# Ledger of designs, part 20: VH-VL binders against G-type lectin S-receptor-like serine/threonine-protein kinase SD3-1 (SD31)

Target 1, 127 residues: G-type lectin S-receptor-like serine/threonine-protein kinase SD3-1 (SD31), of Arabidopsis thaliana (Mouse-ear cress) (p93756r25to151)
Amino acid sequence: EIQLGSKLVVGENTLWVSNNGDFALGFFNPPGLLNRFSIGIWFNSNSIPYDQRKVVWVAGAGVVVSDNSSYFELTRNGELVLFDSLLGVPVWNSKTNRFSVSSALLRDDGNLVLLKDREEIVWQSFG
Key: E = the ipSAE of ESMFold2; O = the ipSAE of OpenDDE; V2 = 0.75 times the mean of E and O plus 0.25 times the DockQ between their complexes.

## First folded at step 10 (VH-VL; framework fv_gevokizumab)

Design zc4 (from zb5 with heavy chain S58Y; at its last look DockQ between E and O 0.83; V2 from the best seeds 0.00; counts 0 for: loop humanness VH .281 < .308, pae E 2.3 > 2)
Fold by OpenDDE, look of step 11:
Structure zc4 (fold): chain C 127 residues (1-127), chain A 124 residues (1-124), chain B 107 residues (1-107)
Amino acid sequence: as target 1 above (127 residues)
Amino acid sequence: QVQLQESGPGLVKPSQTLSLTCSFSGFSLSSRGYYVGWIRQPSGKGLEWLAHIYYSGYTSYNPSLKSRLTISKDTSKNQVSLKITSVTAADTAVYFCARVRYDWFRGYTAMDVWGQGTLVTVSS
Amino acid sequence: DIQMTQSTSSLSASVGDRVTITCRASQSISNYLSWYQQKPGKAVKLLIYDASNLETGVPSRFSGSGSGTDYTLTISSLQQEDFATYFCQQYDNYPLTFGQGTKLEIK
């Protein structure tokens, strides 16, 4: 379970991982882009190098940030926000501030869900 | 030990196609996150990046030369090739190939190992 | 394109000297800067990456610093084998670009 206020930062190599370990969410450098980073979910297999792991979801099609303290946050207001520190603006938002989000969960099927009252799915990456 | 070595024709006539080969050892473009790229240096001048190719086959080119450049790899031979079409005297240079470290989380890092370079002269 | 400028094309120094070589980018390159050493007849050698990280095997007398657009390579005590040409290179944006080089010569 991912708590409100949790944050991933570009360059820190921290991940949100599903309970069974089969999926991970974090920043990565998409192939072909020079030192620009996306936030996404991929199959988390120790037998496969990171560069060859299948990405199953990316926050905002084609959205990237620079490597200058940019971050991905589950805000206190219950929104997933991708923030580009160089631009000084959010570049992607789940727009879920009115759904009373209490936490997030990266499910074992790779679906990132936002939960109300820790039970009701009010947003999901597969949707 | 990681090594790269360039090979080329030495001499090419104007308007012809220059073919270069980079043979490398100590690493593979099949399973690791590396780029292999080409850089050239005219006599007494600075370095100019030309192109590079990733293990996945993804390529990038210097926009100023893109229309004339083709980079490719033969993973089974541990070779990367570069072709430059319609050469002129301005393409006379020492041509280097180099390995670039790549990280999933940090991206492009540095050209950590270089070949000795091969001189190519364009002359009629 | 990002222009990399090494304003000093040549520099004379003696063994034991502290030497600094500067590199300026036409725009901020977010520490995506490497330094290389080139000697005639030898492969180009990586010295510093990410502005300040010393490459494995490189003597500790080499160091890199800087941020934004301005970067510096420092040799704390010059050795005989350090006389060479030094290049900076940015990898913040394509195309990758190099400085014109600074030739370090014996005084």
Scores: ipSAE 0.786, ipTM 0.912, lowest interface PAE 0.7, mean pLDDT 94
Fold by ESMFold2, look of step 10:
Structure zc4 (fold): chain C 127 residues (1-127), chain A 124 residues (1-124), chain B 107 residues (1-107)
Amino acid sequence: as target 1 above (127 residues)
Amino acid sequence: QVQLQESGPGLVKPSQTLSLTCSFSGFSLSSRGYYVGWIRQPSGKGLEWLAHIYYSGYTSYNPSLKSRLTISKDTSKNQVSLKITSVTAADTAVYFCARVRYDWFRGYTAMDVWGQGTLVTVSS
Amino acid sequence: DIQMTQSTSSLSASVGDRVTITCRASQSISNYLSWYQQKPGKAVKLLIYDASNLETGVPSRFSGSGSGTDYTLTISSLQQEDFATYFCQQYDNYPLTFGQGTKLEIK
């Protein structure tokens, strides 16, 4: 499970991974864009190059941030926030501040979910 | 050892199509994070980026020439081709191909290996 | 389009000199800048990427600096093999654009 305060940063190449390892969530550079990065979920197989792996979801329908240590955070307030550090503003959030989110989980079906009481789904990427 | 080599017609008449081939070795466009691109340099002038192509078939073109340019690849031959239609004297230049470093996480970084270039003259 | 300007078209220098070459972008390019060396009849060589990162195999006498719109290539002790033309190139946005070049000449 992904705890409140957890953060991914452009350029650190860290990932949130499903329990069985089949899916990963992280920053990637969409081909055809310069100095632009999306948050996406893709099938996580070591046998294929990252740029051949299928992306199944992108935050905000493909909203991008710059490579200035921009980040994706599950905030202490229970929101997923994509923040552009060059602009100094969030460019997307899950709008889950008042949902009493306790954690997030990237499920083995590739669905990113926000949980209340580590049990109840209150937001999901495929919704 | 990574190498790229350009080949072309040397001389092209105005209004014809210029066809260029980049043959490369030491890497492929089948399984790695690279583009191959084309850059030109008229005599005594600066460098002008034309286009590049990724292994997936993704392409990007200089918008000033986009309607006249086509870039394509033959992965089995380790070749990338560029066509420029309706050439004029302004298309006379040395043409270079180059490998471009691309990383899924970092993005585009640099044209890290270049060919020696091939001169193309458009006789007007 | 982002215009890249190298304010000097040629420099004369001697072996052992410290030289600097300046490149200015028409807007901030946030360090997405590379430097190249071009010699007649030779393939162009990458020297510096991301404004300040030395490419593998390039001698440490080459360095890059700058930020925003203003960037500099420095050669700390010029060698015989360094007489060439030097170009900057931005990759912050399409189209990819180059400076017009600075030719470094003997004497």
Scores: ipSAE 0.535, ipTM 0.784, lowest interface PAE 1.4, mean pLDDT 89
ESMFold2 (binder alone), look of step 10: mean pLDDT 91; pTM 0.935
OpenDDE, look of step 10: ipSAE 0.770; ipTM 0.910
ESMFold2, look of step 11: ipSAE 0.432; ipTM 0.785
ESMFold2 (binder alone), look of step 11: mean pLDDT 91; pTM 0.935

Design zc5 (from zb5 with heavy chain T109Y, light chain S30G; at its last look DockQ between E and O 0.05; V2 from the best seeds 0.00; counts 0 for: pae O 9.8 > 2, placed apart)
Fold by OpenDDE, look of step 10:
Structure zc5 (fold): chain C 127 residues (1-127), chain A 124 residues (1-124), chain B 107 residues (1-107)
Amino acid sequence: as target 1 above (127 residues)
Amino acid sequence: QVQLQESGPGLVKPSQTLSLTCSFSGFSLSSRGYYVGWIRQPSGKGLEWLAHIYYSGSTSYNPSLKSRLTISKDTSKNQVSLKITSVTAADTAVYFCARVRYDWFRGYYAMDVWGQGTLVTVSS
Amino acid sequence: DIQMTQSTSSLSASVGDRVTITCRASQSIGNYLSWYQQKPGKAVKLLIYDASNLETGVPSRFSGSGSGTDYTLTISSLQQEDFATYFCQQYDNYPLTFGQGTKLEIK
């Protein structure tokens, strides 16, 4: 379970991982890009190099951030926000501040869900 | 109408701290999409970006000067401040503040309104 | 750091002329480029953002073009009030950087 205020930062190589370890959420370089990053979910396997892993979901199609300590955050207001630190602005938002989100969960099927009262799914990546 | 105005000491001695203030009107730094930045220009030279502060309080600094720079805001006064420590003659310049706009839906990042600048001379 | 180079530091032209000012980045900046006009004693003025978008209130004789590392500001028919210094600026990467400027002078 992912707590409100949790953050992933470009360059820190931190991930959100499903309970069974099969899926991971984190920053990656879209094909052909070295200095731009997207946030996405992929099948997590130590036997598959990062550049060869199949991404199953991306936050915002084509949205990228700079290699400048940009971050992906589950805000205290219950939104997933991708923030470009160079531009100083969010570049993607789940727009879930009105859903009383209490936590997030990367499910074992790779679906990222936002939960109300830690139970009710109010948003999901595959939805 | 959006306006920004810089104010500073005019003259600062070496090793002292330079304090600048940017007073603005026509917009609020409590609203998303805006931040205020500082840029300086030595006489006869180009522009150098120093720092900026977003409405959320997020800050960015020029790495070459980061250790000497502190930017802050007072939203209630519509002011942004910049402090530069341990100044030398190299810090002599006209200092500008500017509003930066960006909309992540449209992506129109730009320093769209500038102050007229304030000259700061570092001299013993 | 990304270096922005305006190879022409000064340019002489006459009213009515078509004028082009070039700006080159040390690496691709993905159209994250703005053009500014500076006149003595006046606030710097934004002309173009995102390489080719004309800022509101700026005369249509100004235009921006380019991609990758090479960008151009064009004044289709120079007016008397256009004699000034022009700067390009990238916002693709930290730190934000400006070109050295091109001073447009009357011939």
Scores: ipSAE 0.006, ipTM 0.630, lowest interface PAE 9.8, mean pLDDT 90
Fold by ESMFold2, look of step 10:
Structure zc5 (fold): chain C 127 residues (1-127), chain A 124 residues (1-124), chain B 107 residues (1-107)
Amino acid sequence: as target 1 above (127 residues)
Amino acid sequence: QVQLQESGPGLVKPSQTLSLTCSFSGFSLSSRGYYVGWIRQPSGKGLEWLAHIYYSGSTSYNPSLKSRLTISKDTSKNQVSLKITSVTAADTAVYFCARVRYDWFRGYYAMDVWGQGTLVTVSS
Amino acid sequence: DIQMTQSTSSLSASVGDRVTITCRASQSIGNYLSWYQQKPGKAVKLLIYDASNLETGVPSRFSGSGSGTDYTLTISSLQQEDFATYFCQQYDNYPLTFGQGTKLEIK
């Protein structure tokens, strides 16, 4: 599980991975965009180059951030926030600050879910 | 092994359309890892990027020449073509094609394999 | 457009010399820079990407450094096969642009 306060940063190339390892969530550079980065979920296979792995979800339908210090955070208030550090503004959020979120989970089916009491799904990426 | 080769007419008259073909092997434009691009070098001058094309058909053009350029691909033949309309003597150059390596995390576009170039002269 | 300037168009050196070639961008390019080697009649060769990363198969005597607007290619001990033209290229923003080149000649 992903705890409140957990963060991914563009320049650190870190990932949140599902329990069985089949899916990863992280930053990537959308093809044809220079110095722009999206956060998304893709199939996670070491035998296939990252640029050939299928992306199954992208936050905000392709919203981007513009530098290596930008980040994606599960805030202490239970909200997923994509923040553009160069512009100094959030560019997307899950709008879940009133849902009593206790944690997040990237499930083995590739769905990112926000949990209340570590069991009840109160938000999900696939809608 | 990865190879690219340019082919073109050698000599083109002013006002005509210049057509160039890049034939490549050892990779394909069937996946998101690469573009193929065109670069030219007039004699005694620097290199000028012209265009590149992605496996999806998405294109990027140098805006200074955009109205005269068309890049296209034939994935089944492993070919990328460039057309330059209304040529003048200023279009005389060696024309190169290159594979553009794309990095998923870092977003860089390095031209990691080049063809040997083909000279095109625009002369009456 | 981002202009890339290599202020030295030609440089004479001897085998064994340490050689530096500089490249300046008209604005900060965030280390989105590559170096290439060009010899007549041969394919252009990628040497360095991301300002300092050595391409596979390139001899370790080549190195890249710099940040912001100012970048350097260094050859630590020049060899006979290193006499060529060297140019930088930025990929921070479209259009992709190159320096005009620095020709390295035998002194």
Scores: ipSAE 0.301, ipTM 0.740, lowest interface PAE 2.8, mean pLDDT 88
ESMFold2 (binder alone), look of step 10: mean pLDDT 90; pTM 0.932

Design zc6 (from zb5 with heavy chain Y55W S60Y, light chain S30G; at its last look DockQ between E and O 0.79; V2 from the best seeds 0.00; counts 0 for: pae E 2.3 > 2)
Fold by OpenDDE, look of step 10:
Structure zc6 (fold): chain C 127 residues (1-127), chain A 124 residues (1-124), chain B 107 residues (1-107)
Amino acid sequence: as target 1 above (127 residues)
Amino acid sequence: QVQLQESGPGLVKPSQTLSLTCSFSGFSLSSRGYYVGWIRQPSGKGLEWLAHIYWSGSTYYNPSLKSRLTISKDTSKNQVSLKITSVTAADTAVYFCARVRYDWFRGYTAMDVWGQGTLVTVSS
Amino acid sequence: DIQMTQSTSSLSASVGDRVTITCRASQSIGNYLSWYQQKPGKAVKLLIYDASNLETGVPSRFSGSGSGTDYTLTISSLQQEDFATYFCQQYDNYPLTFGQGTKLEIK
């Protein structure tokens, strides 16, 4: 379970991983781009090199950030925010601040969900 | 040990197509996130990036030369090829191929291994 | 395109000297900067990547620093084998671009 205030930062090689380990969410450099990063979910298998792993979801339909200080955060207000530090602006937002989000969970099926009261799904990546 | 070696015609006439081949060993484009790129250097001048190709087959070209450049790979032969059409004297240079490290989380990192280069002269 | 400028095209120094080579980008490149060494008849050698990371196998007398638009390669104590041409290269954005090079010559 992902707590409010949790943050992933470009270049830190940190991931949010599902409980069974089958899926991971994190920054990646999309093929064909140079030092641009997307936030996405992929099937997490040690048998598949990172550069060959298929992404099953990307925040913002291919939105990218361009700085190592950029980050993806579950804000304390309950929003997923992708922030481009180079531009100095959020470039993607789940727009869930009014849903009383209490936490997030990367499910074992690869679906990222935002939860109210740690139980009710109020937003999901596959929705 | 990782090695790259350029091969080319040495001499090309103006308006012809220059074909270069980079043969490499010690790594595979299919097994890890590597790029292979081409860089050239006219005599007494700086380095100019031309193009590179990803393990996936994606390509990037220098916009100033894009219309004349074609980069391709043959993974089974561990070769990357570059074609330059309609060459002129301005294309006379030493041509290098280099391996580029790729990291899933960091992307492009560096040209960590270079070939020794091959001289190509464009002359009538 | 991002222009990389090495204001010093040539530099004379002696063995044992502390040498500094500068590289300036036309815009901020976010530490996406590498330094290379070129010697005649030899393959170009990567020295520094990401502005300050020493490539494996490179002597510790080499170091890189800088941020934003301004970067520096430093050789703390010049050795005979260090006389060469040094290039900076940005990989912040395509097209990849190099500085003009700085030739380090024996004084």
Scores: ipSAE 0.268, ipTM 0.801, lowest interface PAE 2.2, mean pLDDT 92
Fold by ESMFold2, look of step 10:
Structure zc6 (fold): chain C 127 residues (1-127), chain A 124 residues (1-124), chain B 107 residues (1-107)
Amino acid sequence: as target 1 above (127 residues)
Amino acid sequence: QVQLQESGPGLVKPSQTLSLTCSFSGFSLSSRGYYVGWIRQPSGKGLEWLAHIYWSGSTYYNPSLKSRLTISKDTSKNQVSLKITSVTAADTAVYFCARVRYDWFRGYTAMDVWGQGTLVTVSS
Amino acid sequence: DIQMTQSTSSLSASVGDRVTITCRASQSIGNYLSWYQQKPGKAVKLLIYDASNLETGVPSRFSGSGSGTDYTLTISSLQQEDFATYFCQQYDNYPLTFGQGTKLEIK
């Protein structure tokens, strides 16, 4: 599980990975966008080279940030926030501050979910 | 092991179409990882990026010349071609092709291997 | 378009000298900058990428530094084979653009 305060940073090559390893969530550079990065979920299967793996979800329908230590955070208030450090502003959030989120989970079906009491789904990436 | 080599006509008359070919070995445009691009250098002047092409067939052009440029690839031959229409004396330059490194996580980085260049002169 | 300026077109130096070549961008480029070496009749050679990363096979006497709009290439102890023209290039945004070049000549 992904705890409140967990953070991914552009350029650090850290990922949130499903338990069975089949899906990963992280920053990637969409082809043709030079210093622009999206947060997405993609197939992480050992049978497919990483450069051919399919992206199945992108935060904010493809909203991008610059490589200036921009980050994606599950805040202590239970929001997923994509923050552009060059602009100094969030560019996308899950709008879940009022949902009492306790954690997140990238499920083995590739769905990123936000949980209340570590059990109840109150937000999901495929919704 | 990685090699790129430009070939072209040497001399082209004004208003004609300039055609260039980049032949390469030691890598492929059959999957992610690289672009191949074209750069030119007029005598005594700096370098000007013209275009590059990705494995998917996606193309990217310098907007100042976009209406005159066509870049294409032949993956089975490990070749990338550039056409420049309606040439003038301003198109006289050494033309280079170069490989560009692309990484899924870190993006576009640099032109890591270049050809030796081929001179094209536009003269009547 | 992002302009890259190398205000010095040529400089002279002796073998063993420490040499610094500068490059200024018209806006911040987030360290998306590379340095190249060009000798007449030879393929252009990548030296530095992402402002400070040394390309594999490039001698350690070469280094890159800078941030924002101001970048430098340093050669710590100049060798005979280092006399060449040096270009910076930004890849923060399209179109990709180069500095005008700095020719390093034997004094």
Scores: ipSAE 0.419, ipTM 0.772, lowest interface PAE 2.3, mean pLDDT 88
ESMFold2 (binder alone), look of step 10: mean pLDDT 90; pTM 0.932

## First folded at step 11 (VH-VL; framework fv_gevokizumab)

Design zd1 (from zc4 with heavy chain S31T; at its last look DockQ between E and O 0.82; V2 from the best seeds 0.00; counts 0 for: pae E 3.0 > 2)
Fold by OpenDDE, look of step 11:
Structure zd1 (fold): chain C 127 residues (1-127), chain A 124 residues (1-124), chain B 107 residues (1-107)
Amino acid sequence: as target 1 above (127 residues)
Amino acid sequence: QVQLQESGPGLVKPSQTLSLTCSFSGFSLSTRGYYVGWIRQPSGKGLEWLAHIYYSGYTSYNPSLKSRLTISKDTSKNQVSLKITSVTAADTAVYFCARVRYDWFRGYTAMDVWGQGTLVTVSS
Amino acid sequence: DIQMTQSTSSLSASVGDRVTITCRASQSISNYLSWYQQKPGKAVKLLIYDASNLETGVPSRFSGSGSGTDYTLTISSLQQEDFATYFCQQYDNYPLTFGQGTKLEIK
């Protein structure tokens, strides 16, 4: 379970991982782009190199950020926000501040869900 | 030990197509995610990046030469090839291939291993 | 395109000297800067990446510094084998571009 205020930062190689370990969410460099990064979910298999792991979801349909100060955060008001430090602005937002989000969960099926009262799904990446 | 070695025709006539091959060992594009690229250097001058080929098959070209460049790979042979069409005297240079370290989380890192280079002279 | 400028094309120095080579980018390149050493008849050698990270196997007398548009390669105590041409290269944006090079010659 991902707590409000949790943050991933470009270049830190930290991930949010499903309970069964089969899926991971984190920053990655999309092929063909020079040192620009997306936030996405991929199959997490130790037998497959990172660059060959299938990406199943990307926030913002191709949105990218730059430099090592950019971050992806589950904010205190319950929004997923991708922030580009170079631009100094959010470049993607789940727009879920009105849903009383209490936490997030990367499910074992690869679906990232935002939860109300740690139970009710109010937003999901597959939706 | 990682090694790269360029091979080319040595001499090419103007308007012809220059074909170069980079043969490498000690790594695989299919397993490690490295990139291989081409750089050239005219005599007494600086280095000019030409093209990269990525693990996924995506390619990047120097825009100033893109219309004349084609980079390709044969993973089974550990080879990367470059073709330059419609060559002129301005294409006379030493041509290098180099390995680029790639990190999933950090992206492009550096050209960490280079070949010795092969001289190509364009002359009638 | 991002232009990389090494204002000094050649530099004379003696063994034991502290040597500094500068590189300036036409725009900020966010520390995506590498330094290379080139000697005649030898493969180009990576020295520094990400502006300040020493490549494995490179002597500790080499160091890199800088930020934004201005970067520096320093050799703390020049050795005989260090006489060569040095290039900076940016990888912040395509196309990848190199400085013109600085040839370090024996005085």
Scores: ipSAE 0.785, ipTM 0.920, lowest interface PAE 0.7, mean pLDDT 95
Fold by ESMFold2, look of step 11:
Structure zd1 (fold): chain C 127 residues (1-127), chain A 124 residues (1-124), chain B 107 residues (1-107)
Amino acid sequence: as target 1 above (127 residues)
Amino acid sequence: QVQLQESGPGLVKPSQTLSLTCSFSGFSLSTRGYYVGWIRQPSGKGLEWLAHIYYSGYTSYNPSLKSRLTISKDTSKNQVSLKITSVTAADTAVYFCARVRYDWFRGYTAMDVWGQGTLVTVSS
Amino acid sequence: DIQMTQSTSSLSASVGDRVTITCRASQSISNYLSWYQQKPGKAVKLLIYDASNLETGVPSRFSGSGSGTDYTLTISSLQQEDFATYFCQQYDNYPLTFGQGTKLEIK
């Protein structure tokens, strides 16, 4: 379970992982782009190299950030924010600050959900 | 360990197609994490990136030359080929192939191993 | 296209000298910069990647520094084998581009 304030940073090789380990959320370099990075969810099998793992969701339909200090955060006001640190701007936002989000969960079916009271889904990646 | 070697025709007449082959060992393009690319250097001048190709077959080309360039691979032979159509004297250069590191999390990095280069002269 | 400028085309130095070679990008390149060594008739050799990371097997007398648009390669105590041409190269954006080179010559 992903707590408010949790953050992923380009280049830190860190992931949010589902409880059974089958899915991961993290930064990746989309094919054909030179050192631009998206946030996505992929099937997380040790037997499949990272560059062959199927990406099942990408934030903002493929929006990118441009440097290694850019980040993806579940903010303390309950928003998922993709921030480009080189440009100094958010490039994508879940727009959930009014939803009383208490946490996020990457479910074992690959769906990233934002929860109210740790139980009610108020936003989901597959919506 | 890791080695790349260019081969080419040495001399090509204007308007013909220049064909180059990069043969490599110590890695393969069935191995994720690498591109193979082509770079050229005219005599007394700087280096110019031409193209590179990934194990999946994805390619990128220098846009100033794109219409004349074709890069391809033969993974079973550990070879990457470059064709340049309609050559002129401006295509006279030493041609290098190089391995490029790629990482899923960090993207493209350096050209970490180069070949020795092969001179191609375009002349009548 | 991102232009890479090495304002010095040639330097003369002696064995044991400290040498610096500079490279300027036409825009910020976020440390996506490599340094290469070229000798006639030999394969080009990677020295430094990501502006400051020493490539495995490269002598520790080589170092890279800089950020934004301004980058430097330093050789702390020049050796006989270091006389060569040195190029910077950016990989922040396509097309990949190189500086024109700095030839380091023996005095």
Scores: ipSAE 0.340, ipTM 0.778, lowest interface PAE 3.0, mean pLDDT 88
ESMFold2 (binder alone), look of step 11: mean pLDDT 90; pTM 0.934

